# Ledger of designs, part 10: VH-VL binders against Histidine kinase CKI1 (CKI1)

Target 1, 134 residues: Histidine kinase CKI1 (CKI1), of Arabidopsis thaliana (Mouse-ear cress) (o22267r987to1120)
Amino acid sequence: RVLVVDDNFISRKVATGKLKKMGVSEVEQCDSGKEALRLVTEGLTQREEQGSVDKLPFDYIFMDCQMPEMDGYEATREIRKVEKSYGVRTPIIAVSGHDPGSEEARETIQAGMDAFLDKSLNQLANVIREIESK
Short names: E, the ipSAE of ESMFold2; O, the ipSAE of OpenDDE; V2, 0.75 times the mean of E and O plus 0.25 times the DockQ between their complexes.

## First folded at step 4 (VH-VL; framework fv_recaticimab)

Design b8E (from r8d with light chain D34E)
Fold by ESMFold2-Fast, scan of step 4:
Structure b8E (fold): chain C 134 residues (1-134), chain A 122 residues (1-122), chain B 112 residues (1-112)
Amino acid sequence: as target 1 above (134 residues)
Amino acid sequence: QVQLVQSGAEVKKPGASVKVSCKASGYTFTSYYMHWVRQAPGQGLEWMGYINPSGGSTKYHQNFKDRVTMTRDTSISTAYMELSRLRSDDTAVYYCARELYSGEYYDAFDIWGQGTTVTVSS
Amino acid sequence: DIVMSQSPSSLSASVGDRVTITCKSSQSVLYSSENKNYLAWYQQKPGKSPKLLIYWASTRESGVPDRFSGSGSGTDFTLTISSLQPEDFATYYCQQYYDYPTFGQGTKLEIK
């Protein structure tokens, strides 16, 4: 179960296609940080109410850093606040069109993101393998 | 055989709601986005929105967002489109359509339902 | 929305004719890093649902006769029927899927 968050429709579509080709059958999409927060919050609530063995609504989230209104960093911070009350942590991967400079790297860490992925998606398979090995 | 089968024709009065169903068979229902497209008599095709049957997330066109609700029931592989506060200009054939996955990318609509005629008249 | 402009609105032709229908998008539908044009063509016969003919601007859907071909890139696209058959008289629509889907207004192909 993967969530792809990107305000750009074609970027989400390409990422979803590549994930599905790799064998990820459940890919959810949304176009804003606010919707990502809503989907995670509602998924956690529903699983808690159902007494689900697996408490996480998503195994990992690919979060575009640069989005209007609520960017990926803010969305990640808010998701982390919600997750704290449930005692869980979803791997969140930062997605950006730029190499992470020192400022971007700092923001990624401070927001609570777990990894970085270039928008070219060349390292997508490697990032997923790293996460799945945990 | 991959197939989408829609519910039968409806005649409604202005102000009523209509709920159209679309039952999928021959493929994994949760693996493909389901779109809704309508066509008024003698007019072209108008996209209304989609639902991801896996998580249930939806996206509606601005023209419909205040009146349309798309849902699904994964236990019976069925998608639903409900349009409320019907007007005479909502008279149309309503189609469900599956978004093609070509192996690496999502594509056009490869499978369509047969259509549901909705007539809004006083 | 990306606006799709289709021309002509109707045309009359005879069996065996070569027919060309054009479609223009208000914005590029080319995803240049993958070299993919997010454009499709559909055929619709009276009382029937649309049938996918072409996707990726030029890729024929399985089972579609090779007399149908698509071409173009970016904003300008064409559908060609090289030798018109009786079953080809229908309305044809182009569609972009680069953004949320939009369709051209349709071209009605009628017997001359």
Scores: ipSAE 0.258, ipTM 0.777, lowest interface PAE 4.7, mean pLDDT 87

Design b9D (from r8d with light chain N35D)
Fold by ESMFold2-Fast, scan of step 4:
Structure b9D (fold): chain C 134 residues (1-134), chain A 122 residues (1-122), chain B 112 residues (1-112)
Amino acid sequence: as target 1 above (134 residues)
Amino acid sequence: QVQLVQSGAEVKKPGASVKVSCKASGYTFTSYYMHWVRQAPGQGLEWMGYINPSGGSTKYHQNFKDRVTMTRDTSISTAYMELSRLRSDDTAVYYCARELYSGEYYDAFDIWGQGTTVTVSS
Amino acid sequence: DIVMSQSPSSLSASVGDRVTITCKSSQSVLYSSDDKNYLAWYQQKPGKSPKLLIYWASTRESGVPDRFSGSGSGTDFTLTISSLQPEDFATYYCQQYYDYPTFGQGTKLEIK
């Protein structure tokens, strides 16, 4: 189950199509950091109530870094706070249209993100393999 | 045979609600987004929103957000569109339409229901 | 919303004629990352649902006769019917799917 978070419709749509082609059958979408936080929080609460073996509501989250109001960095920090109380950590992959620089890399690490992916999505399969090999 | 079959015509009073159904057959219901589009008499096509039948997530056009609810029942491969607080200018033919997935991309609407006429009159 | 504008609003033609309908979007519907134009064309006959003719601006849907063709890129698109048949008299709509879907106002093709 994957969550794609991006306020840009075409970016979100294309990412969903590529994930589905790779065999991901459950792709959820949302257009804000606030909604991403809500979905993760509600999913964790529901799975705890159900006593489920799989405690993660999503296997991966693709998080656009630059969104209005609550950006991807802030959303990631808030998700990490919620996850601490459940003892879990969802792989969160930063998605950005900017070339990764040292400043952007620093923000990604400090927010608690696990990987970086350019909006072209050329490295999508490689990023997923990298996360799975950890 | 891929097909979308909608419920029959409805006549409603202003202030009432209407719930239109769209039954899918001939394909995997949860693999394609379902959209709702309406057309007032003699007018063009107006997009209302969509539902992802897999997870149940929805997106509604701003003009309908406060009055429309889209749901689905995966056990019977049926999508629903409920429009509340009906006005006379909601008189239209309401269509469900499947968004084509071409193996990598979401495209246009390749399969349409036959339409449900909703008439709102005093 | 991306605004779609069609011209003409109506057109009279005879069987055998070459007909062109134009569609303009208020912003580009070409996605630079995949080089695709997110534009479709539909045919609608009175009392019937719309039928998909063309998607990706120029890709003909399965079963659509080859007399129908789409062209254009970015903001300016055309639908061409090379040799009009009696069954082609209908209303034609363009649609963008680069953002949440919006349709042109329609072009009604009538017998001359």
Scores: ipSAE 0.360, ipTM 0.802, lowest interface PAE 3.6, mean pLDDT 88

Design hp1 (from r8d with heavy chain S102T E104D Y105T; at its last look DockQ between E and O 0.64; V2 from the best seeds 0.00; counts 0 for: pae E 2.9 > 2)
Fold by ESMFold2-Fast, scan of step 4:
Structure hp1 (fold): chain C 134 residues (1-134), chain A 122 residues (1-122), chain B 112 residues (1-112)
Amino acid sequence: as target 1 above (134 residues)
Amino acid sequence: QVQLVQSGAEVKKPGASVKVSCKASGYTFTSYYMHWVRQAPGQGLEWMGYINPSGGSTKYHQNFKDRVTMTRDTSISTAYMELSRLRSDDTAVYYCARELYTGDTYDAFDIWGQGTTVTVSS
Amino acid sequence: DIVMSQSPSSLSASVGDRVTITCKSSQSVLYSSDNKNYLAWYQQKPGKSPKLLIYWASTRESGVPDRFSGSGSGTDFTLTISSLQPEDFATYYCQQYYDYPTFGQGTKLEIK
């Protein structure tokens, strides 16, 4: 199960299509950092309630870095705070249209993100493989 | 054969609610987004919103956001659209439609239900 | 919302005629990353559901006769029926799916 977070409809749609092409059967979408936080929080609450402690609500989250109000970095920090109380950590992948310089790489790490992916999604399979190797 | 079958016609009074069902068959229900589109008599098509049957997440057009609720039951491959506080100008044919997956993106609507006529009159 | 405008609102034609229907979007529906136009055309007969004819502006849906063709890019699109058949008298709608879906007001194709 994957969550795609992006306030831009066409970018979110294309990312969802590429994930499905790679064999991801369950892709959820949302258009804001606040909605992403809500979905993760509710999923963790339900997971604990049902006793399925070995399965996360989402296996991966693709988080657009640039969104209005609550950007991807802030959304990630808030998700990490919620996850701390449950003792879990969901792989969160930063998605950006900008060239990832040292400044952006530093911000990605500080927010608690696990990887970076360009909006072209050319490295999608490599990023997933990298995360799965630990 | 891929098919969407909707519930029968409804006649309602202003202020009432209506719940339309859409039963999917012939494909994996959770793999395709389900949209709702309405058409007033003699008028064009108006998009209302969608539901992702996999997780149940929804998105509603701003014109309907305070009155519409879209749900699904994966055990019977059925989507529902409930519209509350009905007005006479809600009189329309309501369609469910599956979003086409081309192998790259989700796109146009390739499969449509037969439509459910909802008449709102005093 | 992206506003879709169709022209004409109605058209009278005879079997065998070449028919052209136009559609304009208030902003471009061309996605630069894949160079595709997120534009579809539907046919609707009285009392029936819409039927998908064309997607990506020019890709014909499976089972749709080759007399139907779509063209255009960005904001200006055309649906052409090269040799009108009796079963083609219907209302035609364009739809963008670049953003949340919006439809043109429709073009009614009537017997002359």
Scores: ipSAE 0.518, ipTM 0.839, lowest interface PAE 2.2, mean pLDDT 88
Fold by OpenDDE, look of step 5:
Structure hp1 (fold): chain C 134 residues (1-134), chain A 122 residues (1-122), chain B 112 residues (1-112)
Amino acid sequence: as target 1 above (134 residues)
Amino acid sequence: QVQLVQSGAEVKKPGASVKVSCKASGYTFTSYYMHWVRQAPGQGLEWMGYINPSGGSTKYHQNFKDRVTMTRDTSISTAYMELSRLRSDDTAVYYCARELYTGDTYDAFDIWGQGTTVTVSS
Amino acid sequence: DIVMSQSPSSLSASVGDRVTITCKSSQSVLYSSDNKNYLAWYQQKPGKSPKLLIYWASTRESGVPDRFSGSGSGTDFTLTISSLQPEDFATYYCQQYYDYPTFGQGTKLEIK
């Protein structure tokens, strides 16, 4: 189960579709960092209540870096805070239109994101392998 | 066999609330977004919002902000749309509609409920 | 919101006629990444719910007769009925789902 976070409607849907085509069976999506935080929080709460404290509500989060009100960086930081209270960590992949070698890409890591991916998602397989190798 | 069956007609006073149900059958309820669209008498179609498959996320059109609530009960494959603080101009046929997934991306609305007439009058 | 404008609002035609309805979007509904037009056409008969006819601007929904065709790209789209049948008299709506969905105002196709 993965979560796609993107404030752009068509980008969000297309990304979701692409992930599904790549073999992801369950893709949930939301349109804001705040919503992402809410979904993660609720998911963690629910699993805590069910006694599945080690199970992540999402296996991966694809986080758009640039979003209004709460950008991907802030959303990630807030998610990380919540996750610490539950002793879990969800891989968060920054999705951006910028170059992976850009300053923005470096900022994603500083924000607590685990990887950077351009919006084409073409390097998804490589990114997943990288994350799984850690 | 895939169908959406909505609750019956409603007559409400201004200021009241109405809750319309949409029961799905013939497909995996929790795999599809559910949208709500209304149509005032003699008018066109107006998108109200959607609820995601899990029911954990919703998006409402700004015209209905703070008045509409969409929910799902997965145990009975039923979606709900509640509209509060009703006004006369809320008089319309309300439809639930399934968003199609074609395998590439999410698409148009392929399955519609039969509609629920909501009449708001003093 | 993307505004959808249909033309005409109404028209009269006879059985056997070729009918064309146009739909224009206020902005392009063509997504460059997948080169798809996020545009649909619906048919609605009185007292009935809308029925999906065309999606992706030109793909017919299952069960839709081949006399229905969709064309266009970007901001300009057309629904064509090559030979109008009695059961085709209805109101037609275009819809974009490039962004949060919006519908055209509808085109009522009446019998002449």
Scores: ipSAE 0.543, ipTM 0.869, lowest interface PAE 1.1, mean pLDDT 93
Fold by ESMFold2, look of step 5:
Structure hp1 (fold): chain C 134 residues (1-134), chain A 122 residues (1-122), chain B 112 residues (1-112)
Amino acid sequence: as target 1 above (134 residues)
Amino acid sequence: QVQLVQSGAEVKKPGASVKVSCKASGYTFTSYYMHWVRQAPGQGLEWMGYINPSGGSTKYHQNFKDRVTMTRDTSISTAYMELSRLRSDDTAVYYCARELYTGDTYDAFDIWGQGTTVTVSS
Amino acid sequence: DIVMSQSPSSLSASVGDRVTITCKSSQSVLYSSDNKNYLAWYQQKPGKSPKLLIYWASTRESGVPDRFSGSGSGTDFTLTISSLQPEDFATYYCQQYYDYPTFGQGTKLEIK
């Protein structure tokens, strides 16, 4: 189950199509960092009520870095705070329209993101393989 | 076969609510977003919003967000659209439509329900 | 919302005619990352639901006859019916799906 977070409509839909081609049958989409945080928090709460605290609401989160109000870095920080209480860590992949500069690379790591991916998504499978090789 | 079958015609008074159903068959209901589109008599098509059947997440067009609720029941592969505080200008045919994905990207709406006529009159 | 403007609003034509319907969007519907135009065309007959004809501006949906073709890019798009058949008399809508969907006002194609 995958979550795609991007305030841009077509970016979310294209990402969904690429994930479906890879065999992901359930792709959740949302258009803000606040909504992403809500979905993760609610998913963790529901799993706690079922006694399944080691299960994740999403196997991967693709998080756009630039969004209004709560950007991808802030959303990731808030998600990490919530996850700490449950002892879990969802793979969160930063998504950006440009190659990261040194400052963006540092903020990605400091926010707690696990990888970086360009919005073209050409390297999607490679990034997933790198994460899964750990 | 892939199809969307909607509930039957409704006649309502102003101020009432209507709930239209859309039953999916022939595909995995939770894998595709469902959209709702309406068409007033003699008029064009107006997009109302969508629902992700997997988690129930919704997005509504601003014109409807205070009056529309979209839900689903995954156990019977059925989506619902409820419109409240009906007015005479809500008289329309209401359609459900499935998002299409071909290859590795997003397409338009490939499958439409047959439409549900809602008439609002005093 | 992206505004879609169709032209003409209606037209009359005879069986065998070539028919051209245009659609203009208020902003580009070309997505630079995949170089595709997110523009669709639908056919709707009276009392029936819309039927998808064309997506990505120029790709015919499966089962749609070759006489239907779409062209254009960015903001300007055209649906062409190369040799009109009796079953083609209907209303045609363009739709962008680059952002939250919007439709043109429709073009009613009538028998002359």
Scores: ipSAE 0.451, ipTM 0.812, lowest interface PAE 2.9, mean pLDDT 87
ESMFold2 (binder alone), look of step 5: mean pLDDT 94; pTM 0.955

Design hp2 (from r8d with heavy chain L100V S102T Y105T)
Fold by ESMFold2-Fast, scan of step 4:
Structure hp2 (fold): chain C 134 residues (1-134), chain A 122 residues (1-122), chain B 112 residues (1-112)
Amino acid sequence: as target 1 above (134 residues)
Amino acid sequence: QVQLVQSGAEVKKPGASVKVSCKASGYTFTSYYMHWVRQAPGQGLEWMGYINPSGGSTKYHQNFKDRVTMTRDTSISTAYMELSRLRSDDTAVYYCAREVYTGETYDAFDIWGQGTTVTVSS
Amino acid sequence: DIVMSQSPSSLSASVGDRVTITCKSSQSVLYSSDNKNYLAWYQQKPGKSPKLLIYWASTRESGVPDRFSGSGSGTDFTLTISSLQPEDFATYYCQQYYDYPTFGQGTKLEIK
C-alpha cells in the first residue's frame, strides 16, 4: 500500500507505473498535502476503530516537497502530529529535484521525512530496500 | 473476456438525480482506475472524473465537482456515477472506461462500457 | 485544461484512399523524462463506444490493423489510414493523457 503525493499529474502517473512494475499492488494517489493529511488521518481512524493488526493505512508515502498551499514539508509535520496520538510512524520519502546536500534537501530531515529520492526515481528500489531493512 | 457492463437507459426530469452502474469482469477490479466520460447527442467526448477502486479516492472535473459522486462496491466489482440536479443539457450517453497499464505507466482507455443513455426532459 | 483541436471536422473518402487526420494540443504532451507523447487515438462507430487504436502517439493497440498509424510529437499529431476499408467509416478522436484527460472534437469520416 503506497501513497504518491504530487500536484503534477504526469509525475504521479509515472511514479505509480514504476511502483507497479516493481511489484507494488496497491498504489493510491493524491494531488495535495491537504489530501495526503486527510487520507492518512481517515485511514488511521478507520483502522483503530476496526481493531486492525496492521495499523498503518500506507506502508510508504512518496511526498513531493514543492506543492501549492500545503507543501510536502508542512504536510509531513501535520501527519507526524496526527501519528503521535496513534503511536505509529509511516515512512515518508521526500521527492525533490534538489540535490541531497542543498539547504532545501536538509529541510526534509527537520520536517520528519525518512529518506530522499530524486524526481528521476532512479534510486527508487534502493530507497525502499533501505527503509525495509530497519 | 475483459468487459464493462453498464446499467440501462434512464429518463429523468430536471432537478432529479441519476445513478449509473458499471460492472467489471475478467480482470482484478481494484488494480485499474475507472473513468467516466459522457457524450451529448452529436457532440464529442467529455471527461467527468475517475475513481481508484482500491482505496475509493476520486478526482472530478471542475464542471461536475459540485454535482457528481463516484463510488464503488468491491464485493461485486461495480463502479457507480451519480449526477444530481440534472439539467436538460445533461442529456448524453455516459461511459465508464478502464485506464490501461501498459507495463510502464497508466495510459489511455483500453476497455469501455457499452454506454448508458440518460435523457433529461420535462 | 489542455485544449485539443482536430481538423478537419469531417471528410469524405473512397475505399482505398489514404486519409490523414490532424490533432493539435494547446501545450506539449511530450514528457521529457521518458520521451513519450501522452496522446491516444480512438475510433467510434454510430451507437458504439469508442475503441482505442493508438497510444503513446504511435504505438498500435493489439488487434488494430497496420493500415492505421500515428505520428507526431509535442503539440502536432497525425492519424493516417493508408488504404481505407469499408469498416473504417467512423468518427475519430484524439485524447491527451499528459494531464487530466481531454479529447479533440472529433473527425467524421464519411463515404463519398
Scores: ipSAE 0.475, ipTM 0.828, lowest interface PAE 2.5, mean pLDDT 88

Design hp3 (from r8d with heavy chain L100I S102E E104D Y105V D107N)
Fold by ESMFold2-Fast, scan of step 4:
Structure hp3 (fold): chain C 134 residues (1-134), chain A 122 residues (1-122), chain B 112 residues (1-112)
Amino acid sequence: as target 1 above (134 residues)
Amino acid sequence: QVQLVQSGAEVKKPGASVKVSCKASGYTFTSYYMHWVRQAPGQGLEWMGYINPSGGSTKYHQNFKDRVTMTRDTSISTAYMELSRLRSDDTAVYYCAREIYEGDVYNAFDIWGQGTTVTVSS
Amino acid sequence: DIVMSQSPSSLSASVGDRVTITCKSSQSVLYSSDNKNYLAWYQQKPGKSPKLLIYWASTRESGVPDRFSGSGSGTDFTLTISSLQPEDFATYYCQQYYDYPTFGQGTKLEIK
């Protein structure tokens, strides 16, 4: 189960297609940081109430860094706050059209994201492999 | 064969709700997005929204988002579109349509239901 | 919403004629990363569902006769029927899927 967060429809569509081609059958989408926070929060609450063995509503979250109102960095910080009360951590992968320069790398780490991926998604399989291996 | 079969015609009064079903067969229901498109008599096509049958996530056009609800039941490969607080200008043929998938990107609508006529009159 | 405009609104033609229908989008529907135009064409006969003819602006759907062809890029698109057959009298719609789907108003192809 993967969540793709991006306010740009075509970017979400392309990312969803690539994930499904890799064998990911459950791809959920949303177009804002606020909705991502809501989906994660509701999913965590529901799984705890049900006594679920798997406490994570999503295995991975692909989070666009640049979105209006609540950007990907702020959404990630808010998700991390909610996750503290549940004792869990969802892998969150930063997605950006900008090169991972020193400033963007700093923001990614400081927000609590686990990896960085450019919007071409050419390194998608490698990023997932690295996260799974740690 | 790949098919989408919709429920039968409905006649409703203003203020009522209508729920249209769309049963898929001949393919993996959860692998393709399902869209809803309507067409008023003698008019063109108007997109209403979609549902991802896998996770159940939805997106509605702003003109409908306060009145439309899209759901699905994966056990019977059926999608539903419910439109509430009906007005006379909701009189239309309502279609479900499957979004094509070619590996890396979702495309246009390759399979359409036969349509469900909804008439709203006093 | 991306606005789709078709011309003409209606066309009268005879069997064997070459017919051309035009579609314009208010914004480019060409995605630079994959170099694809997110544009489709549909045929609709009275009382029937729309039928997909062309997607990616120029790719014919399986089973569609080769007399149907699509061309264009960015904002300007054309559907051509090279030698009109009796079964081709219908209404034709263009549709973009670059953003959330929007359709042109339709072009009705009538027998002369």
Scores: ipSAE 0.189, ipTM 0.738, lowest interface PAE 4.5, mean pLDDT 87

Design i6
Fold by ESMFold2-Fast, scan of step 4:
Structure i6 (fold): chain C 134 residues (1-134), chain A 123 residues (1-123), chain B 112 residues (1-112)
Amino acid sequence: as target 1 above (134 residues)
Amino acid sequence: QVQLVQSGAEVKKPGASVKVSCKASGYTFTSYYMHWVRQAPGQGLEWMGYINPSGGSTKYHQNFKDRVTMTRDTSISTAYMELSRLRSDDTAVYYCARELYSSGEYYDAFDIWGQGTTVTVSS
Amino acid sequence: DIVMSQSPSSLSASVGDRVTITCKSSQSVLYSSDNKNYLAWYQQKPGKSPKLLIYWASTRESGVPDRFSGSGSGTDFTLTISSLQPEDFATYYCQQYYDYPTFGQGTKLEIK
């Protein structure tokens, strides 16, 4: 299960389409960092209460870095705080219009993100395969 | 040499506001979150919040949410902490502190501290 | 908030002594995913800012003398000074960074 977080509807639709074409059956979407934090927090709580073996509500999160109010960096830091009490770490992939070597890419590390993906999504399949191989 | 230099001591009346500055040097200002921690006379350390100097996003402890504002000016590598509606129990030394960088990631522990700014609130 | 409790509140010792300060957290600060304890120790001398001594419960910060060591895991932590020096008389604080930062109340180390 994958969560796509982006305040732009068209960007979410394109990302979801590409993920489904690669065989991802469950794609959830939301349009803000605050909503992403809520979905992860509630998912973790529900799975723990149910005694689920699969503790993670999402296998991957694709997080747009630039969003109003709570941006992707803030959302990631908050998610990391919540995850510690559950003993888990969800792979969070930064989605940004900047190249991996830019100032923005440095912020992905600072926030606790696991990978970087350009807005063009040209490397989407490669990023997923890289995570899957680990 | 990495250092954080804070503004000088302030004496304020109850109900006033105080704005403390913290000037960073010796490192890339926008690469580390800046935190604010205070210490009342003879008491322990209390975390107030942080600012991301790059994007300007902030997180405040619930005890300070309604009275604190953290800002920064990247052109002069300076962070600011403003506390409004001062009370006598806000008398404290206020510190800015830089996040720890360890093993490729950043953490809410503090490797570099400012010298502190004493704020006294009295009638 | 995670509550941090230190013991003792104050301690009197002589130069050359071995000193142990304890810190307890109200919940575990061990993150199972990376197997790290999110705990730091600071030294504060009168009129000065705190100085980071130890992070990850046992990793010594650069420039900190070997006589300082940290140990423990989960909820129970100790800071040990193996052979106390005159410059070590100070107040020591533990801090968790598992959640938003919280500090212990401090342990004042005084000359006997």
Scores: ipSAE 0.156, ipTM 0.766, lowest interface PAE 5.5, mean pLDDT 87

